VHH binders against q68dx3r342to642. Designs and how they scored, part 33

Target 1, 301 residues: q68dx3r342to642
Amino acid sequence: RDLCVVLLNGQHLEVKCDVESTVGAVFNAVTSFANLEELTYFGLAYMKSKEFFFLDSETRLCKIAPEGWREQPQKTSMNTFTLFLRIKFFVSHYGLLQHSLTRHQFYLQLRKDILEERLYCNEEILLQLGVLALQAEFGNYPKEQVESKPYFHVEDYIPASLIERMTALRVQVEVSEMHRLSSALWGEDAELKFLRVTQQLPEYGVLVHQVFSEKRRPEEEMALGICAKGVIVYEVKNNSRIAMLRFQWRETGKISTYQKKFTITSSVTGKKHTFVTDSAKTSKYLLDLCSAQHGFNAQMG
Below, E stands for the ipSAE of ESMFold2; O stands for the ipSAE of OpenDDE; V2 stands for 0.75 times the mean of E and O plus 0.25 times the DockQ between their complexes.

## First folded at step 19 (VHH; framework vhh_gocatamig_d2)

Design o02 (at its last look DockQ between E and O 0.84; V2 from the best seeds 0.79)
Fold by ESMFold2, look of step 19:
Structure o02 (fold): chain B 301 residues (1-301), chain A 123 residues (1-123)
Amino acid sequence: as target 1 above (301 residues)
Amino acid sequence: EVQLVESGGGLVQPGGSLTLSCAASGFTFSDYALAWYRQAPGKKRELVAYITSGGSTVYMDSVKGRFTISRDNAKNSVYLQMNSLRAEDTAVYYCAKEVGYDVATGTYYYDYWGQGTLVTVSS
């Protein structure tokens, strides 16, 4: 049977596997193909409702495959089974990463998350990051301007929402001017600067999942951000999220689930904060994600 | 409503064996870890063993090599095979379900205790 794994560089890798194969077997094959050595930061995830859900290594592929995949012949079909190689654990500083290829993967994911508006920042920083990505690929501003022709597509560097607010023409001009005035950076040096800027963002390394308030109907949309430092509670309005509460791990007592409910207890105040998820499975996933992120934080010291 | 029902306890001679069973209902059994705890008279309840949803097992030091925890997801059941029993193993044994994560200890914690099953090891 055929499985598609999307790599962070955009490559779609076809993996041949048996119906008894595990996520771990696919992960090992994919990371070996990509020559990744620092594997503890990465995982395989599936996409549900524009959110990534990481899979445990022992999970059998048949338990997560789309309906009909098990009866699929060896040929490709429209009912494809797609997983994503993603970073699950974000280091506090890129210097903790031993290999340049690992740092490049962090850069690729953060760039994609900026462009797809999974990681928010203000307009000034969005333009700065776009220029850094442009520098990583092209280096210095092209000095030969024999024709006033754009040398890049704005959509590859700047998120669509900012392009809409500024117009494509103005984005092209402003990014070009910032590129012209920038110091000479190229390749990894520009990527490291990109990482340095994104590490300072409030949502850096935060894995965001939709939840709802416990208050019954009308249900207000919220989100939980789970990261190495703790849990962030967001209110979501007009597809924009606003941080309402933050729990560092040392401020967090117990985290529990019951059916669709996910509850986090402050160890400082003793107050319980309960959220509703779309399923018991999602509640359990969020609990396990908290456990994993807390464990990662402890070993990063 | 989550329910856990223990069975299989009894009176056993030192060196003997017992198998405890726990039947579970009210939740998706395969998604959660299950644990056996015990409480001897005058002592606090203590963890004996747990088994993760993936089948990994952990045991307290005093029972390692003598006790085996296992699960049967098709029967929604968890078992504790107790061999080479000692007088110190005398306790009420409880089955419990994973319900949460305790950040202070860095460990999952359990609830929905059954009524327990008494194991008495006496010469």
Scores: ipSAE 0.689, ipTM 0.845, lowest interface PAE 0.6, mean pLDDT 88
Fold by OpenDDE, look of step 19:
Structure o02 (fold): chain B 301 residues (1-301), chain A 123 residues (1-123)
Amino acid sequence: as target 1 above (301 residues)
Amino acid sequence: EVQLVESGGGLVQPGGSLTLSCAASGFTFSDYALAWYRQAPGKKRELVAYITSGGSTVYMDSVKGRFTISRDNAKNSVYLQMNSLRAEDTAVYYCAKEVGYDVATGTYYYDYWGQGTLVTVSS
């Protein structure tokens, strides 16, 4: 049986597996193929409602596979089983990464997160990051340009929302000019600067998941951000999110789940904060993610 | 409602064997870790073993090599095979479900205890 794994560079890898294969086995196959090191930072995830959910290495594929995947012969036409290689644990500084390929993977992840607006940053930083990406890929501003053809596509470097607001032409002109005026920086150096800039962002390394208030008020859309430092509670309005509460691990007592409910208890105040997810599976996932992130933080500290 | 029902307890001689069973209901069994606890007379309840949703097992030092925890997701059941039983293993044994994570201890904690099943090891 085959499943598809999407790598951070956009490559689709077909992986052969059995019904009894584990996520860990697939992970090992993929990382071996890609010659990745420092595997502790990576994970496999599936996508649901535009969110990524990391999988446990011990999980059997048959438990998460789409309907029909178990059936022989595989009805290829209706049920593609797709997983994504992603960074699960984000280091505070790229200098902690030992391998250039690992740093590159972080760069790719962050580029995707920025472009897909999973990681928020202001307009100025977005443009800056776009230019850095251009420098990484093209080096210096190309002097010999065919006047009729842009040397890059704005959608590859700037989020769609900003393109919509500024217009594609304006973005093209502004980013091109910024690139032209930029200092000599290219290749790996440009990627490192990209990492440096992104690592300073408030949402760096934060995995965001939609939740609801316990009162289930439609107007009260919320999200939880889970990262190595703790849990962030966001209020979501008009496609923007504002941090309302922060639970550092040192301030967090127990995290618990009951059916669709996810609860964080403050170790300081004893206050319980309960959120509602779309399923018991999701609430359990969030719990496990917290555990994993906390563990990672403990190892890095 | 989460329900856990333990069975299999009884009187056994030292060196004997016994298998405990726990039937679970009221939740997606395969998604959660399960644990066995025991409480001896006059003592606090203590963790004996747990098994993760993925099937990884952990044992208390006192039972390592003698006890085996396993699960059958199809039957929504967790088991504790106890071999080479000792007098000190005498206790009421409880099955428990994972309910959360304690950040301070860095460990999952369990709840939803059944009525328990008594294991008596005596000559």
Scores: ipSAE 0.854, ipTM 0.925, lowest interface PAE 0.4, mean pLDDT 93
ESMFold2 (binder alone), look of step 19: mean pLDDT 80; pTM 0.776

Design o03 (at its last look DockQ between E and O 0.94; V2 from the best seeds 0.83)
Fold by OpenDDE, look of step 19:
Structure o03 (fold): chain B 301 residues (1-301), chain A 123 residues (1-123)
Amino acid sequence: as target 1 above (301 residues)
Amino acid sequence: EVQLVESGGGLVQPGGSLTLSCAASGFTFSDYYLAWYRQAPGKKRELVAYITSGGSTVYMDSVKGRFTISRDNAKNSVYLQMNSLRAEDTAVYYCAKEVGYDVATGTYYYDYWGQGTLVTVSS
């Protein structure tokens, strides 16, 4: 059987596997191929409704594979099974990472998260991060360039939403000028500064998933952010999210699921907070993710 | 509705063997941890073993090396093979489903036990 794994550098890796293969086996093959170390930070995920769902290493591929994947030969392109290598556990500081390649992977992940607007960032910081990325890739502002052609594509460095608001030309000019005026910083140093800036963001390391209120009011869109520090409840309005509640692990008693419902119980007040997901599978996933993040935090603490 | 139905209990001599079964319904079986509990007369219900959704197993010290927990996802069933049974293993055995995660203990906790099945180890 064929499985496609998308790496953080954008490379697509074809992995041969059996129906009985586990996610862990694929993970090991992929990380070996990419020469990755510090594997504890990484995970394989599938994409559903523009969200990434991490997979358990013990899970058999046949359980999560698309319909028809078991059949050979593959009948249609619809049977393509694609997974994504992603950072699952985010360290509080890049200095905790031992290998330069691992730091680079974090850089790549965060760049993608910023560009795809999975990680919120204000306009000023977005532009700054864009410049840092340019410094990482190009070093100093290129003096010799063709006037008729920009030396970079704005969509590779700035989120589409900001480009739409500012216009591509304005973004190009402003980011280019910022790059020109920037201090000498390039390569790995620029990436580290990028990490430093992103690690200060409120949503750094937060895995966000859409949920609904228990009352199922369509107008009340919500999201849960799950990270090493705990769970964040967001109110979502007009593609923006505002943190409404925070449950640090020390403040969290039990987390439970019932069908589509996900419930967090405060260890302080005893109050239960219930959210509704789109499926029992999703609610269970969120529970497991909380468990995993809590475990990670315990190991790092 | 979640249902768990235990079976396989009975009278067995010390040193004997017995296999318990639990048939599950009302949830996606393969997604959840499952556990066996037991309750001896006059004692508190205690965890015996659990098995993860991926098939990893954990045993309490009292049954390590003697008991084996397994699952068959195709049959929505969990099993407890009990070997080298002792008098102290006498109890009502319950199958349980994972309900949630307890942050304080760092472990999953279980619920939805059935009626249980009695295991009596006696000469």
Scores: ipSAE 0.855, ipTM 0.926, lowest interface PAE 0.4, mean pLDDT 93
Fold by ESMFold2, look of step 19:
Structure o03 (fold): chain B 301 residues (1-301), chain A 123 residues (1-123)
Amino acid sequence: as target 1 above (301 residues)
Amino acid sequence: EVQLVESGGGLVQPGGSLTLSCAASGFTFSDYYLAWYRQAPGKKRELVAYITSGGSTVYMDSVKGRFTISRDNAKNSVYLQMNSLRAEDTAVYYCAKEVGYDVATGTYYYDYWGQGTLVTVSS
């Protein structure tokens, strides 16, 4: 049986496994292949509705595989089983990461999340991060003139939404100007500055999941951001997330689920806040993610 | 309509064995932690063991090595194999379903108690 694991460098790794194999077995094989040693920050996830859902190591692959994966391969089968190696736990400062390869993985994921617009920031920061990524790969200072084709090179460093707002030509001009005025960096030094910039973003390390309000009909779109520091409640309007409430772990009493409902109780006010998810499985996942992030916080300070 | 039904209790001599069963319904059994609690006469209900959705187990100190919690997701059932029973194990045993996470204690908490099954250990 064949499983595809997408690594953070974009490599697609084919993993052969038995139908009785667990996520943990795949994780160990993949991280060994990638020579990763600081494993506690990473997990395997599947993608659903543009969101990543992390899997527990004891989960059997057959429970999560698409239909047809368990059966003997046939010519008409079209179901591909794909998992993603992702960072689940984000350190507050990259200096806490002991190995350069681990810091490189953080860089790769944050860069991808910026480009794919899972991690939002303002236009100025997007341009800065694009320049830093360019410097990490090429370090071409000083440039008299940009020789690259703007559409291909621009899309590798700047998110599509910004390219649309500014035009590819304007983005290329602005990135070139910022590169000209910036200090020269190369390789890991540029990646570390990229990490320094991104770790200051409000949504750094925040795992965002769509939910809906319980008290309105039709249900108002919201999101929960779950991270090492606690839970953030967002209202979602016009493609924008607005933080409405923040629960640091010390301000959080009990978190509970019932069917599609997910409830957070404030230990400060006693007030209960209930959200509707798309399934009982999603509600349970969010509960478990809170437990995991809370545990990580206790270990990392 | 979450329902938990315990069975398998009875009278046993010290050093004997029993297997408790709990049949569950009304929820996706494989997704949740299950726990066994017990309540001795005049005491508060206490956690004996729990089993995670993935099958990992945790036991209170006094039962480690003597009790084994297990689950059969195909039968929606959780079991407590009790060996080397002692007089202090005498209690009504309850199974319960995970309902949430208590941030203050850092632990999951349980509800939907069954009616219980009595275990009496005496000569």
Scores: ipSAE 0.728, ipTM 0.857, lowest interface PAE 0.5, mean pLDDT 86
ESMFold2 (binder alone), look of step 19: mean pLDDT 79; pTM 0.775

Design o04 (at its last look DockQ between E and O 0.91; V2 from the best seeds 0.83)
Fold by ESMFold2, look of step 19:
Structure o04 (fold): chain B 301 residues (1-301), chain A 123 residues (1-123)
Amino acid sequence: as target 1 above (301 residues)
Amino acid sequence: EVQLVESGGGLVQPGGSLTLSCAASGFTFSDYRLAWYRQAPGKKRELVAYITSGGSTVYMDSVKGRFTISRDNAKNSVYLQMNSLRAEDTAVYYCAKEIGYDVATGTYYYDYWGQGTLVTVSS
């Protein structure tokens, strides 16, 4: 049987496997193909409702495959099994990454998350990041004036929502002017600056998942952000999230699940905070993600 | 509704062997850690062994090398193979399911739903 793994550089890798193959076997094949050596930051994930869910290495592919994948000799587009190579664990500073290829993967994911509006920042920073990505690819501003023609497609560097608010013409002018005035950066140097800017963002390294309030008036949409530093509780309105409460790991006691419910207990006050998820599987996943992120933070010091 | 039903207990001679079984239902069995606990008369329940969803195992020191925990996801069952049994292994053995993670200790913790199964090692 066949599955597709999407790499951070945009490549679609077709992997041959049988129904008894594990996620770990696929991960090893994919990371070997990509020449990755610093593997502890990466995982394979599937996408559900615009959210990535990471898989354990021992998980059998047949357990997570779309319906019909086990039984069919020939797959169809509706039965395509697709996984994503993603970064699960984010270092606090890019200097902790020992290989340039690893830093490049962090850059690729963060750039894509900015463009797909998975990682939020204000307009000024969005433009700055677009210019840094442009510098990574083009280097210095072109020697001739760009009065007659743009030298880049705005959609490749600036999120669609900002283009809609500013117009493509204004974005083109603003990014070009910022590029013209920028210091000389190219290739990896521009990518490192991109990483430096993004690691300062409040949502850097935060894995965000939708949940709902248990006790509010009709279940109010919320989100949990799980990262190396702890857990963030967001209130969500109009697809915009506002941090309401933060739990550093040192302030967190027990985390438990029961059916669709996920509960965090403060170790300082003993107060319990309960959220509703879409399934018992999602509740269990969030618990395991907390355990994994907590372990990563402790391992790094 | 979570159900855990222990079986396989009985009377056994010192040095003997016994296999405990636990049939589970009411949850997606393959997603959770499972554990065996035991409680001797007058003592508090103690963790004997656990097995992760991926099959990794951990044992208390006094049973390491003598006991083996295993799982069969197709049968929704977890087992405890007990060899070289000693009088101090006499206890009611309980099957337990993961319910949470304790950040202070960095470990998962469990709860029980069954009556347990009595293991008596004597003579």
Scores: ipSAE 0.738, ipTM 0.864, lowest interface PAE 0.5, mean pLDDT 88
Fold by OpenDDE, look of step 19:
Structure o04 (fold): chain B 301 residues (1-301), chain A 123 residues (1-123)
Amino acid sequence: as target 1 above (301 residues)
Amino acid sequence: EVQLVESGGGLVQPGGSLTLSCAASGFTFSDYRLAWYRQAPGKKRELVAYITSGGSTVYMDSVKGRFTISRDNAKNSVYLQMNSLRAEDTAVYYCAKEIGYDVATGTYYYDYWGQGTLVTVSS
């Protein structure tokens, strides 16, 4: 059987596997192919409703494969099985990463997260990050360029929402000017600065998933952010999210699931906070993700 | 509704073997960890072994090398093969389902045990 794994650099890798193959086996094949080290930070995920769900290494592919994946013919559009290599565990500082390639992978992940608006960032920082990305790829502002053609595409460096608000032309002009006026910085140094800036963001390393209030009020859209430090409860309004509650691990007692319900119990107050997900599978996933993140934090602490 | 039904208990001589079964229903069996607990007379219920959704197994020291926990997802069943049974293994055995994670202990905890099945090891 064949499945497709999308790497952080955008490359699509076709992986041969058996029906009984595990996620771990695929992970090893992919990371070996990409010559990745420090594998503890990475994970394979599938996409559902524009969210990424990390897979357990012990999980058999047949359990998560699309319908018909086991059946021949293998290469039909309906049977396409796509996974994504992603950073699962985010270090607090890039200095903790030992390999330049690993740092680069973090850079790529964060660029994607910023562009796809999975990681919130204000307009000023977005523009700054865009310039840093340009410096990483182009170095200094190109002096020799065709006047009629921009030397970069704004959509590759700036989120679509900001482009829509500012207009593509304005973004192009402003980012180009910022790049022109920027200090000499390029390549890996620019990437490291990018990491430094992004690691200061409130949502850095936070994996966000949509949930609902227990009262199931349609008007009350919520999300849970899960990271190495704990769980964040967001209120979501007009495509923006505001942190309402924070549960650091030291403040968290038990996390439990019942069917679609996900519950966090405060170790301080004893209060239970219950959220509703779209399925028992999702609630279980969130539980496991919390466990994994907590474990990671304990290991790194 | 989650249901767990244990079976396979009985009287066995020291050194003997016994296989316990637990039939599960009311949840996606393959997604959850399962565990065996036991409770001896006058003692608290204790964890014996658990198996992850992926099939990894963990045993308490008291049963390591003698007991084997396994699962059959197609049958929604978890098993406990008990070999080299000892008198101290006498207890009511319960199967349990994972329900959550305890941050303080860093471990999953279980619930939803059935009525249990009695294992008596005696000469």
Scores: ipSAE 0.876, ipTM 0.940, lowest interface PAE 0.4, mean pLDDT 93
ESMFold2 (binder alone), look of step 19: mean pLDDT 78; pTM 0.760

Design o05 (at its last look DockQ between E and O 0.92; V2 from the best seeds 0.84)
Fold by ESMFold2, look of step 19:
Structure o05 (fold): chain B 301 residues (1-301), chain A 123 residues (1-123)
Amino acid sequence: as target 1 above (301 residues)
Amino acid sequence: EVQLVESGGGLVQPGGSLTLSCAASGFTFSDYRLAWYRQAPGKKRELVAYITSGGSTVYADSVKGRFTISRDNAKNSVYLQMNSLRAEDTAVYYCAKEVGYDVATGTYYYDYWGQGTLVTVSS
């Protein structure tokens, strides 16, 4: 059977596997192909409703595969099984990463998350990050270049929402001028500065999932951000999220699930906060993600 | 509604073996950790073993190498194979289902205890 794994560089890797293969077997094959050494930060995820859900290594592929994948090999390609190699655990400082290839993977994911608007920041920072990505690929501004000819495609460096707000022409001019005035950086040096900027963002390393309020009918749209530092509760309006509550792990007592409900208890106040998810499986996933992120935080310091 | 029913207890001589079973209903069995606890007369309940949804197992030091926890997701059942039984293994054994994670201890915690099944090890 055929499985597609999307790597962080955008490469689509076709993996041959048995119907009884596990996620762990695929992960090992993919990370070996990519020559990754520091594996503890990475996982395989599937996408559902524009959200990534990480899989446990012992999970059998047949449990999560789309309908028809378990059948005998067929010539049709319309029933594609796709997983994503993603970073699950984000270090607080890129200097903790021992290998340049690992830092490059962090750069690739953070760049992609910025472009796809999974990670939010203000316009000034978005432009700065675009320039740093240009520097990583091209180095210094080309002195032989006439300003009337673009040397890059704006959509590869700046999110679509900013391009729509500023227009493609203004983005092209602004990014080009900032690139022209920037110091000489190329390759890894520019990527490290990209990482330095992104690691300071409030949503750096935050894994965001949609939930709903228990206390209103119809339930309000909310989101939970789960990261190494704890849990963030967002209110979501007009495709925009606003942090309302933060639970650092030391302020968190028990986390529990019941059916579609996910409950966090504050160890400071004793107050329970309950959220509704789309399924019991999602509630359980969020609990396990909290456990995993809490464990990572303890190991980091 | 969550229900757990233990069975398989009985009287056995030291060095003997027993297999405990726990039939579960009222939840998606394959998604949750399951645990066996035991309570000896006059003592507090203690963890014996747990098994994750993926089949990974953890054992109390006192039973490691002698007991094996397993699960059959098709039958919604968890088992405890007890070998080389000792007098100190005499207890009521309980099956329990994961309900949450305790951040202070860094451990999962369990509820929905069954009625228990008595294991007596004596000559």
Scores: ipSAE 0.745, ipTM 0.865, lowest interface PAE 0.5, mean pLDDT 88
Fold by OpenDDE, look of step 19:
Structure o05 (fold): chain B 301 residues (1-301), chain A 123 residues (1-123)
Amino acid sequence: as target 1 above (301 residues)
Amino acid sequence: EVQLVESGGGLVQPGGSLTLSCAASGFTFSDYRLAWYRQAPGKKRELVAYITSGGSTVYADSVKGRFTISRDNAKNSVYLQMNSLRAEDTAVYYCAKEVGYDVATGTYYYDYWGQGTLVTVSS
């Protein structure tokens, strides 16, 4: 049986596996193929409703595979099984990463997260990051270019929402000018600066998942951000997230689930905060993710 | 409603073997860790072993090498094979389901206890 794994560089890998294969086996195959080091930072995830859900290494593929995947020996379009290689654990500083390839993977992940608006940035920073990405890819501003053809596509460097607000032409002009005026920086140095800038963002390393209030009011859309430092509760309005509560691990007692409900108990106040997810599976996932992130933080400390 | 029903307890001689079973219902069995606890007379309840959703197992030092925890997801059941039983293993054994994560201890904690099954090891 075949499954597709999407790498951070956009490459699609077909991985052969058995019905009894585990996520870990696939992970090892993929990371070996890509010659990745420092594997502790990475994970395989599946996508559901534009969110990524990391998989446990011990999980059998048959448990998460699409319907029909087990029964069909041949790959069919209807039964495509796609996983994504992603950064699961984000270091506080890129200097903690030992391998250049690992740093590059972080760069790729963050670029995708910025472009796909999983990681929020203001307009100024978005443009700056766009320029840094251009420097990483092209080096200095290309002096010899055909006037009729842009040397880059704005959609590859700037989020669609900002393009829509500013217009593609304005973004093209502004980013090109910024690139032209930028100091000499290219390649890995540009990527490192990109990492430096992104690591200062409030949502850096935060894995965000939609939840609802316990009262299930449609107007009260919320999200949980889970990261190495703890859990963040966001209020979501008009595609913007506002941090309402923060639970650092030292301030967190028990995290529990019951059916669709996810509950965080403050170790300071004893207060319980309950959120509703779309399924028991999701609530359990969030619990496990918290456990994993907490464990990671403990190891890095 | 989550239900756990233990069975398999009984009287056994020292050095003997016994297999406990726990039938689970009311939740997606394959997604959760399961554990065996025991409580001897006059003692606090203690963790004996747990098994993760992926099948990894952990044992208390007192039972390592003698007890084996396993699960059958198709049957929604968890088992405890007990070999080389000792008098100190005498207790009521309980099956438990994962409920959450305790950040302070860095461990998962369990709940939803069944009625328990009595294991008596005596000559």
Scores: ipSAE 0.883, ipTM 0.943, lowest interface PAE 0.4, mean pLDDT 93
ESMFold2 (binder alone), look of step 19: mean pLDDT 80; pTM 0.777

